# Ledger of designs, part 27: VHH binders against Exosome complex component RRP4 homolog (RRP4)

Target 1, 322 residues: Exosome complex component RRP4 homolog (RRP4), of Arabidopsis thaliana (Mouse-ear cress) (q9zvt7)
Amino acid sequence: MVMRKLQLPLSQTQKVRFERAIERLQSLSSSANSDASVIVTDSIPVNHDDAFLKGHGTSEVDGELLATVCGVVERVDKLVYVRTLRARYKPEVGDIVVGRVIEVAQKRWRVELNFNQDGVLMLSSMNMPDGIQRRRTSVDELNMRNIFVEHDVVCAEVRNFQHDGSLQLQARSQKYGKLEKGQLLKVDPYLVKRSKHHFHYVESLGIDLIIGCNGFIWVGEHVEVRDPMAIDDQKDEEMISSSSTGKEQSHIPLETRQTICRIGNAIRVLSNLGFTVTLEVIMETVNLSNSKNIDIHDMLGSEFHVVVAENEAERRRTKRKK
Key: E = the ipSAE of ESMFold2; O = the ipSAE of OpenDDE; V2 = 0.75 times the mean of E and O plus 0.25 times the DockQ between their complexes.

## First folded at step 13 (VHH; framework vhh_6qgx_2)

Design m6 (from k1 with D53E; at its last look DockQ between E and O 0.63; V2 from the best seeds 0.00; counts 0 for: SAP .669 > .668)
Fold by OpenDDE, look of step 13:
Structure m6 (fold): chain B 322 residues (1-322), chain A 122 residues (1-122)
Amino acid sequence: as target 1 above (322 residues)
Amino acid sequence: QVQLVESGGGLVQAGGSLRLSCAASGRTFSYYGMAWFRRAPGKEREFVAAISESGDYTYYTDSVKGRFTISRDHAKNTVSLQMNSLRPEDTAVYYCAAQPYWLFGYSEYDSWGQGTRVTVSA
């Protein structure tokens, strides 16, 4: 576990507590298949008697396995690799990503993806608001700004790599598209593990959580995906037209906004601590803040960071015994 | 509810600059996204600029992009609007607004200032 230096000022007591928690976490990690943090050219201990596979971030030099990147040594069965601590997002086809529109161009949106390259979302690769899959017309092109404008947050899937290194994005599923009434958080991509599930609906809170592979995380009010097929049965023709006009932004209750913010702060805390960001850990952190009656603002304070670290150490310990 | 007080308005010549300031009362300034609105004579109130709670995100109406800059000072509990290259069409009463727990795509503001008048002469 690459311990991020906490950038928060700690009291002496907090420092001691934090260090203890980190030590516990490290001990738990070491007992697991993860070796110590390594820097470039560090020798990685391997049993030469045992067949091992060289993975990413390693190189064999003069019979020694050396780290070629800064990170944490990971061992999975026979595979030894170094997980980079500051690893930039490495896109893969099929990745769910969250991005921000930075440019509206002809037939395409440029999307910031917390990557060295931008994403490109083509109009043809966008789910139309009407839900109808049809050939894009010149009128559609003229109305691109009705779909996305600059600074809009979007969820998309990586479909291809362009020759220029940009990512071709697709947002054809109802699950993908414009994200509204939420917060966008940025974490280091290495803190996000690829999973089968990047979309989370927290029903009890009425919140959608999208954990993008690119380290952009969306927390927002739950949006009910209207089954386009369900529109067939009810005659009410009138509802389709209202999507273009000034969508009366439905009032979001203060409680919901607070909840979103609390979840956001939980994610920020986890990110600051260098913890892997998962729904489980996020909710654990949120619950912890609630159980301790921590004010939303205080979540970003030193004390809560220490508490989260302590809690995580304990949680991991208990899981291992199970 | 946070109290907001605008200042910095005045008369300025076209092409000139003006800096508006909004002071928020209370200790919870960090909970609020902040925005500037303006109302020109005979027109409806319109959005000008917004800044997120952390200051990480800024938004501008198209007509002011490149000319106006919104910023906030957490230590002073203030939000500012630096207005450069002012135009007669920028003449309006400018209002500061606060949104608790700022959200993308959410445009409702719970607190408003009284406004400060900006007049840009030709």
Scores: ipSAE 0.528, ipTM 0.765, lowest interface PAE 0.6, mean pLDDT 86
Fold by ESMFold2, look of step 13:
Structure m6 (fold): chain B 322 residues (1-322), chain A 122 residues (1-122)
Amino acid sequence: as target 1 above (322 residues)
Amino acid sequence: QVQLVESGGGLVQAGGSLRLSCAASGRTFSYYGMAWFRRAPGKEREFVAAISESGDYTYYTDSVKGRFTISRDHAKNTVSLQMNSLRPEDTAVYYCAAQPYWLFGYSEYDSWGQGTRVTVSA
């Protein structure tokens, strides 16, 4: 378990509470012990009676093995190396990602993903907005901005790596595409784990949560998938189109916007503390903010960070005793 | 509810510049997405520009891109619209608007100013 150092000012009482919570979390860890964590120039204990091989993140000086990066010491057979925790995304083909459009080009969009280079979504690699599969034409190229513009948030899948090292994306399923009426949260990628399920629908709140493998997380109003070409013999198609676009605004109640922002702030707090971000932990943090009567505007303050750390220590203790 | 007061309107010649300001009252200005709308004589209110709560994201209607710049100052609790290369078609009453708990892809505004008139002659 590797905890980020909290950068917020803490009162003396808050420091004591926070350190106690961190000690409890470290004592509950069943993985690497805290002595395996190192910072640059730390000495790494080795058995000098036997041969050892220095690996990544280590250097030998005066017969002592020293860490050259921050991370967790790993020992495999005779090899000793330091596995660093990385702030940047390590893509794999098939990953579900969330990104933000930063450039509209002639045949592609450039998408920010927290990767060494941007993601690239080709016009040919997505469904058309009308849902009809057809050959891409030069008219479609002229209308790129009808599909995505700068700052649009999108959900896509990693297709492959391009020759120049950039990441080729695809969005050929209705679950991918433009994300609207929500918040984009950016956490370090190591705080999210690849799983079978990255799309979550919180039915009780009417909220979609998309946890991208790249550490970008979307929280927004739930959107139902509909067949846009459905025939309704009971309605005038002209009236339906006119009514949908001209007469009813897509208003979001203030309560729903507050809920989205509260979930977003919960994710920000978990990220600041260095906790793995899952649906379970996110919702527990949201519930905690409500039970402590903490206003949305105060969730990013020092007290709530301490409260979340304390709660996580207790949550892991009770979960382990199941 | 946020109270919004626009200022900086007036008469200007075509090709000229004008800077509009919107002062917001209330303690939570930094939680609002802000926008400028305008209503030309005989027309409906139309979107001009918007800026996110953080100020990191700006949006403009096509007719205004490259000529108008929206910005915000959290310390002064204000939003500004710098209007350059003004055209007679820009003549309108300009309204400041606010959206609490800003969201990507959400363009409805809950609070509105009373407006400031901009007239572009010749």
Scores: ipSAE 0.601, ipTM 0.804, lowest interface PAE 0.9, mean pLDDT 79
ESMFold2 (binder alone), look of step 13: mean pLDDT 84; pTM 0.857

## First folded at step 14 (VHH; framework vhh_6qgx_2)

Design n1 (from k1 with Y109W; at its last look DockQ between E and O 0.61; V2 from the best seeds 0.00; counts 0 for: SAP .682 > .668)
Fold by OpenDDE, look of step 14:
Structure n1 (fold): chain B 322 residues (1-322), chain A 122 residues (1-122)
Amino acid sequence: as target 1 above (322 residues)
Amino acid sequence: QVQLVESGGGLVQAGGSLRLSCAASGRTFSYYGMAWFRRAPGKEREFVAAISDSGDYTYYTDSVKGRFTISRDHAKNTVSLQMNSLRPEDTAVYYCAAQPYWLFGYSEWDSWGQGTRVTVSA
């Protein structure tokens, strides 16, 4: 756990509490083999009786495995390596990313990805609104702005690296596309762990959560993905015509907007504390805010940061005893 | 409900500049998206510019892109519209609007100011 210095002003009491919480968290991480934050020259505990493979960011010195980079110790089977806490996104093929359109060009969109290079989404790599996989026509090219425009938020998958270092993106599934009625959050990419699931639907709240590998996180109102195949059965001719009419921006209830904001603030708090951002931790933080009757506007205050740190220390402690 | 008060309107010659300001009441300004709208004589109210709650994202109607800049001051609870290279067609009453718990792709505004008149002479 890379302890970020909390940049918030703390009272003396809060400072003591916070320090104690951090100490507890550190003690827990040292005991837990897999997620310990290390700095250069830190000893990485390994069982010498067990065959291990040294990976990136590690060096064996005098029989001890030492970190050669600042990061988080990761263990995959016998492989022990340190994942660098690089503030920069390190793309991999297959990564789910959230981005923002910065340019509409011929047959392609340029997308900001919180990376030193931009993503490129080709028209040919985009799922068309009609759901039909067909060759893109000149008409489709002319209608690109009907799909995405500048400043739109989009979800895509990393397909490959281009020669110029840019990322080729694809959005072939209906789960990909324009994101609306939500908030876009930016966290350090190292706080996001790659997992099998980056799309989350919180049914109880009616919220979609997309945790991008690039550190962009989307929180928005749930959108039901209509199975294009399911449209065939209900011939109701009338619904096709309504898609062309100015999508009356459906009213979002205040409660839903508040919920989105609360989740967003939870993520911001976690980010500020340097905690790994997962659905579980986000929901724990949200629940904590509710249980303590913390106003949404007070979530970003010093007290709640301390409370979240304390809670996380306790949560991790209890999980280890189980 | 937040109260909004616009200021800075007036008479300006074509090619001139004007800075509008909107002051928001309350302590929760940081959670509001802010926008400017305008209504020209005989026309409907139209969107001009918007800024996200954090100020990181700005949006403009095409006709004002490159000429107008929307900004916000969190310390002062204000949103501003810097208008450069003004044209006669920019003549309108300009309204400030606010949206609590601002969202991408959501364009409903809950609070409105009374407006400030901008007149651009040929």
Scores: ipSAE 0.618, ipTM 0.837, lowest interface PAE 0.6, mean pLDDT 88
Fold by ESMFold2, look of step 14:
Structure n1 (fold): chain B 322 residues (1-322), chain A 122 residues (1-122)
Amino acid sequence: as target 1 above (322 residues)
Amino acid sequence: QVQLVESGGGLVQAGGSLRLSCAASGRTFSYYGMAWFRRAPGKEREFVAAISDSGDYTYYTDSVKGRFTISRDHAKNTVSLQMNSLRPEDTAVYYCAAQPYWLFGYSEWDSWGQGTRVTVSA
């Protein structure tokens, strides 16, 4: 477990509460972590009889060397320092990713993915059922910007690595493509676990959540996706689905936008604290904000960060005790 | 409910510059997407430019790209439109618009200013 360094103004009582929560989390994490791993304020073992040099991420207090950032302790000769855990996305074929279009080029788009190179989505890799693809291709060679423009958010799958190290993306089913009516959140990729389920529908709230393997997370108004198999079997059901999509109201109620923002702020708080981001933890954080009657505009404040840290420490303690 | 007040309109010669400002009331400006629209005589309002709540993402209609720059100042709760290389066809009433709890790919605007007139002479 690794926590991101927190840079928030804390009152005296908030500082005490936060320190206690962090100490509890460190205690629980130490039983599972390697010897080299440290978190902010961890003591770094050194031999005081030997000369050593303080490096990045360390500070000496009362004759004790302390970590000032989260990371892995490294020792090179007399130098002791902490290497931070802020690695960029490490792609794997088949990864579900969320990205932002940054360039519209001939027959392709360049997509930001938090990787050392951008992703490439070819026009030919944009698919719908046969027939639609062929018609779309003939028209879309004339107007790439009708499909995506700069800053559009997209969901795609990593298809392959090219020999130059760039990523080839694909969007071969209707669950991929342009994302609209939502927020894009960017968290460090190590906070996201690869799983079988990266697409989530929060039915009670009418919200879609896409947790990209690259640490980009989408929270948006739920869109009904046509089921090709069901529609192919029933003509009337295809009309019902198409009618719903074709009759979709473009205006989003303020309440829905507030809900999306609250979920987004929950993700931001979890990211700031360095907690793993899963649907379950996101929704628990949202529920916590509601139970504590914390307004959306106050969620990024110091108190809610402390409350979330306290809640996570208690949740993990209860889990370990059972 | 947010109230929007535009300023900075006026008469300017072709090739000149003008800076529009829009002041937003309310404490939650940091959650607002902001936009400029314009209405020329006898025409419908048309999109000019927009800026995300964070200010990181800007959007422009094709006819103003490279000439107009939208920006925001969170400390002053304002959004600005710097208009350079003005042309007679830019003559219009310019409106500020706001979208509370801004979202990617959402192009509806809930609040509107009264407008500020821009006239560009040949």
Scores: ipSAE 0.700, ipTM 0.872, lowest interface PAE 0.7, mean pLDDT 79
ESMFold2 (binder alone), look of step 14: mean pLDDT 82; pTM 0.840

Design n2 (from k1 with Y59R; at its last look DockQ between E and O 0.49; V2 from the best seeds 0.51)
Fold by OpenDDE, look of step 14:
Structure n2 (fold): chain B 322 residues (1-322), chain A 122 residues (1-122)
Amino acid sequence: as target 1 above (322 residues)
Amino acid sequence: QVQLVESGGGLVQAGGSLRLSCAASGRTFSYYGMAWFRRAPGKEREFVAAISDSGDYTRYTDSVKGRFTISRDHAKNTVSLQMNSLRPEDTAVYYCAAQPYWLFGYSEYDSWGQGTRVTVSA
C-alpha cells in the first residue's frame, strides 16, 4: 500500500495512531501476495518452486524478483507484474468512464475524462432519448444541445482509441447518459479497480454510485431507467409530452442530499488515504461515520481520517482470519 | 441557515467593470454551492452564475459567458462575481445564493442574500 502522505495536520496523538494503523495495514499487505505496494528495488515474494512469469515492472536479480517501478504487485495466474501507480488513467476498451462535456461540436461531444486526451462521443454512438435506433438526421444534429451541453456530466463506455490518441466513447445503453442531481468526485485512477460492476444501486439509500475506471466517480439520486418496451403497454399519451416541458427539477429532500454528501466525503477520505475505492469500502466508511456520529462536515477532518485508517486495518485483519 | 451579505454594487459606465462579493456566515462554507442571480426591473429573477463546493466547476448563463467570472475564497467564506464589459442590460439587483451539499443538476438554493444593486449607464 503506497502510503500517501496525509496532507492533513495531525496532533501528536493522531500521528501515533495513524502510524500504527499504517504499520498494521502494511503488515497485512505483505502477507497478502496480491496487493502489495512496492517501490523500486523491493523484493517481490515469489515461490521459486512454482513456475512464474515475469511481467512488466519486475526484474530478476540474484534469484530475487525485484520491482523496477513503483506500484502494486499483481498476480494473474503465473504472471507477476507491477502495476504502476500512475496518477493517469490508462484506458482499455470496455472501460466504464464518467466524464464532463467540454465542447459541443458537429455530430460529436468532446468529453473530459481525467486523461491526457479527451473522449469523443459521436451522435451516432449516443442513445437517443426516444430510445429508437435510427440514422441520425440533420435535425438530430441541430438538437445535440438538447442531449448534452457543456459541463454536463456523462457516463460512457470506451469503445476504441482514435489515431490521434483520443478515446472513442459510446453510450448506447440507457444506463449511459446525462448524470444529474449528484456529485462528481475525482480520485486517482489507480485507486479504482476494474470490475464487472461499475454501476451500483444502493437501494436502502436511494443512491446511484458509478465508479469510473478513469477515477471519476458519480454519486447521485437514483434514476429509474424506464424500459422503453414497457412504455408500449401503458398508452398514457400524457407522459410523452412531459419530457419536453422543463422538467420541474424535483425537489431533492435534504436527507438525500446529505446522504450523497456523506458518501462523497467517504470517497474523498478514502482517496486521501490511498485506499482502493470500492462499494464495500465506501459503505464501510459511511457506516463508520454514522456509527461514530460524525457530522458530515467533520468527515474531512484529521480525526476521522485516522479512525478510517484504524478501522480499515481492523477490517482487513478480520477478513484474513476468516 | 447560512446568512449571506452582498457587496460591491454601484453605478458603472457601459464597458466598465465591477466586482461583487458575497460573504457567508458560518463554518460550513466549503460544503455550499454558491450562485449569483439577478433581477432586472420588471423582470423575473434569473440565474447568472454558479460555482461548486470545491470551486472546480462553474456555470454561466449564456449572456454573461466570457464577461463574468465567478470565484470563491474558502478561507474568507466569500464568493465573488467579476463582471467585465458591462452592458446596460446587466442592470439589476444581484443576489447571492447558497446550496447546501452542492449537487450537479440541482437548481434550488436554500439561502439568499438581500441583494446589491448594479446600474450600468449607457
Scores: ipSAE 0.598, ipTM 0.819, lowest interface PAE 0.6, mean pLDDT 87
Fold by ESMFold2, look of step 14:
Structure n2 (fold): chain B 322 residues (1-322), chain A 122 residues (1-122)
Amino acid sequence: as target 1 above (322 residues)
Amino acid sequence: QVQLVESGGGLVQAGGSLRLSCAASGRTFSYYGMAWFRRAPGKEREFVAAISDSGDYTRYTDSVKGRFTISRDHAKNTVSLQMNSLRPEDTAVYYCAAQPYWLFGYSEYDSWGQGTRVTVSA
């Protein structure tokens, strides 16, 4: 059996296990079915006293109609189907977003955000040192490119809407700016819920995780804040006396790259299954991959998707009892 | 873990063109970001171009931008480097390299080919 959103072949035992996991998720569902939006395994309410016809994106299991893809429920006469939509980001002022630079202009960068228009980050909206008087001249291209170039990944905050409907971004805190060593993942924005905490530091792994409200997610090496001016006031013997072989540093970066890839694949699996992406669920999925001895490259295979679905069904059952 | 074999090197006149190919076998090719590196005689290996696992992102060193084009073919499990407007300073052994997915800010590649020689005369 091949799931509609993804083309994964399942063995007979995997099919049985997956169907049972979906059945458990169906029985535990708390999603509102009066809303036109659904995710995979949501129950679609129908009146069985009136005839209906099953359309694309639906499947009937034990007399209950289920969504087999994420989308919007459409009802035309007796036909019920799910129209798959490209979910796009619906921005709000103050949103934490992750984006990719696609244009370097004289005074601004254009940033791709998974929105119907691009984000705009002005040089004046960056965290800049005070006290330097600017002359009456245009900022040249080279000065802009010292900060960001095309394809750089950036973290910023939505400041407001521009007059043409594009988003004005700002990066006036040390937590914003260029994201250097890591992986960018893109999930549908509806899988990300706005919360008080979008920046996460996983200390045990040395990893920063930024879950952008726009569905762009960054997984990268932890970056500690360091004030260069404070170094002279508080000298660190490790910095002065540090000497290490280049091969030892290469081995450390390999372990970090592997961890970044494992977290990234956990996010990809959750996205493929249509599950909300949170720090808790990401880390549970990563831990599950380790406990099952799944290689990073095999995490996107059929078995691990089944295992994750089974685990999510059990996790939701346990949480409901609490 | 993926095995890489380059081909398409040879002798070409300055201003000419050449297409290098890198065939991949082993683990699923579509999960790898790919790159070309080169080593000129007596010099260290240097980055030339990279392409993401999906093919959507490319990056080039400044000296080849606008002249070289990296591309990939998922059906054939190959990565190609189209080299146009070749110069004598492009003379080098060209290596194909792979890393898992697309990782920003990392120069480390886990799998390497044996290289193919390109010589640009005059």
Scores: ipSAE 0.446, ipTM 0.731, lowest interface PAE 1.8, mean pLDDT 77
ESMFold2 (binder alone), look of step 14: mean pLDDT 84; pTM 0.858

Design n3 (from k1 with Q99E S107D; at its last look DockQ between E and O 0.53; V2 from the best seeds 0.59)
Fold by ESMFold2, look of step 14:
Structure n3 (fold): chain B 322 residues (1-322), chain A 122 residues (1-122)
Amino acid sequence: as target 1 above (322 residues)
Amino acid sequence: QVQLVESGGGLVQAGGSLRLSCAASGRTFSYYGMAWFRRAPGKEREFVAAISDSGDYTYYTDSVKGRFTISRDHAKNTVSLQMNSLRPEDTAVYYCAAEPYWLFGYDEYDSWGQGTRVTVSA
C-alpha cells in the first residue's frame, strides 16, 4: 500500500493518531501476499527463500531481498518482483476515460488525459448532436467549436493507439460526450481499478460519478434522458414559469452544488492518502464528513485526513475479520 | 453570501492600461468562481471574464481576449483584471461577481460588488 506524503501540519496528537492508523493499514496490507507495497530499500519477506527467483525491481543484499524501486510486490510461483506505481496513465483499448479539451482543430480535438501524449478525438469518431453516425462533412468541420471548446470536460473511450503513441478516442454512445455542472478531479491512475462499471448514479443525491481509467473523475448533477415525446411535457412549462421566483429556482440548487463539492473533497482526501478510489470508499468518506459535522471547507484540513485514515483502517480490519 | 469590493477604476487614455481589483470577504473564497462584468451607459450588463475557483481555468468574452487578463490571489482573497490596450468602447462600470462552489459548465453569480468606473478617452 502506497501512502502519499502529506504536507499538512499535524499537531502532536494528530501525528500519533495518523502514524498509528498508517501502521495498522500497513500491517493489514502485509497479511495479503499479492498487493504489498514497498519503498526503495525495503526488505521483501521471502518464505523459504531458496525457492524464489529475483525479478524486476529487486536485488539481494546480505541475504535479504530488497526493493530497488517503489511499488507493489508481486509473487507468481517462485518469481518475486516489484511492479512500480505509475504516476501517469497506462491506457488499454476500451478504457473509459475522462479528459479536458485543450485544443480545437479542424477535424479533431486534443484532450488532456494524464498520459505521455494527449488523446485525439476525431469528429468522425463521435455521435453527432442528432445521434446518427454518418460520414462527416465540411459543415461539421466548421462547427467544431459548437461541439467542444477549450476547457470542456469530456467522457470518451480509448479506441486505439496512433503510430506516434497518442491515443485515438471515440464517443459513439450517448453516455459519452461533454460533461457539465460538475467537478473534474485528477488522481493518480493506480488509485483506480478497471471494472465493468465506471459510470455511477448516486440516486439519493442526484449525482453522476464517472471514474475514468486514467484517474480523472467526474462528479456532476445527474443528467436525465430527454425523450422527444417528453419534450411537450408540461413539467418543462411549470419549471419555466417558476424560474422568475428568485434564487430558490436556480438551475442547480445550492445543496446539490454543496454535495458535488463534498464528494470532490472526499476524493481529494482519498487521493492525498493514497487510497484506492471506489464508489464505496468515496461515499463512506462523504458520510464520515457528515457524521462528524465537518464543513466542506474543513474537509481538506489535517484533522479530517487523520479521521479518514483511522476510519479506513477500521473498515479494512472489519472486512478482514469477516 | 460573500461581500465584494472593487477598486482600481479611473480615467485612462486609449491604448493605456488599468488594473482592477476585487477584495472578497469570507472563509469560503477558495470555493468561489469569480467574474468581471461591465455595464456601459444605457446598455445591459455584459460578461467580460471569469476564473475558476482554483484559478486554473479562465474565460473571456471575444472582444477582450488577448487584452485583458483575469487572475486571483488566494492569500489576499482578491481577484484582479489587468486591462491592456484599452479602447473607448471599454468605458463602463465594472462589477465583480462571485459564484459559490464553482462547477464546469455552470455559472450563477449570487454576489456582486457595487462597481468601479472605467473611462477610456480617445
Scores: ipSAE 0.677, ipTM 0.857, lowest interface PAE 0.8, mean pLDDT 78
Fold by OpenDDE, look of step 14:
Structure n3 (fold): chain B 322 residues (1-322), chain A 122 residues (1-122)
Amino acid sequence: as target 1 above (322 residues)
Amino acid sequence: QVQLVESGGGLVQAGGSLRLSCAASGRTFSYYGMAWFRRAPGKEREFVAAISDSGDYTYYTDSVKGRFTISRDHAKNTVSLQMNSLRPEDTAVYYCAAEPYWLFGYDEYDSWGQGTRVTVSA
């Protein structure tokens, strides 16, 4: 756990509490082989009786495995490596990313990805609104701005690296596309772990959560993906006509908006504390805020940061005893 | 409910610049998304620009892109709209708006200022 210095002003009492919580967390991480933050030259505990493979960021010196980079020790089967705490996103093919459109060009969108290079989303790699996979036409090119415009938030998958270092993006599934009616949060990419699931639907709250590998996180109102194939049965003729362009900005209930903001603030708090951002921890933080009757805006205060740290220390302790 | 007070409006020639300011009352300004709207004579109120609670994200209507810049000062509890290369079609009453639960793609605001008049002469 890379202890970030909390940049919030703490009272003396809060400082003591916070320090204690951090100490507890550190003690737990040292005992738990898998998520220990290490600095250069730190010894990484390994069972020498068990065959292990040294990975990136490690070196064996005098029979000890040492960290050669600052980061978090990760263990995958027999592989032990240190994931660098780099503030920069390290793209991999298949990564789910959230980005912001910065340019609409011919047949392509340029997308900011919290990376030193931009992503490129080709029109040909985009799921069309009609859901039909077809060759892109000149008309489609002319209508690119109807799909995405500058400053739009989008979700995509990393397909490959281009020669110039830019990332080729793909958005072929309906789960990909323009994200609306939510919040975009930025966290350090190292706080996001790659997992099988980056899309989360919290049914009880009606919220979509997308945790991008690039550290961009989306929290928004749930959008039901209409199966294009399911549209065939309800040909009721009448509903086609009311696509009147009047984007009736569907009113989002206040409760939903509050929920989104609460989740957003939870993520901000976790980020500030340097905690790994997962659905579980986010929800724990949200629940904590509710249980303590913390106002959404007060979540960003010093007291709640300390409380979250304390709670996380206790949660982790309890999990280890199970 | 946050009170909003706009200032900076006036008469300007085409091609000129104005800076609008909106002062928000209260201690919770940092938690509000802020926006500017305008209403031209005989027209409906339209969105101009918005800035997120953190200030990290800005949005503009197409007609003002590249000419207008929205910014906020958390220390002063203010949001500003720098308007450059003004055109006669920019003539309107400009309104400041605030939303404590601001979302991308959501253009409803619970607090509104009284407006400041901007007139751009040909």
Scores: ipSAE 0.546, ipTM 0.803, lowest interface PAE 0.7, mean pLDDT 86
ESMFold2 (binder alone), look of step 14: mean pLDDT 81; pTM 0.829

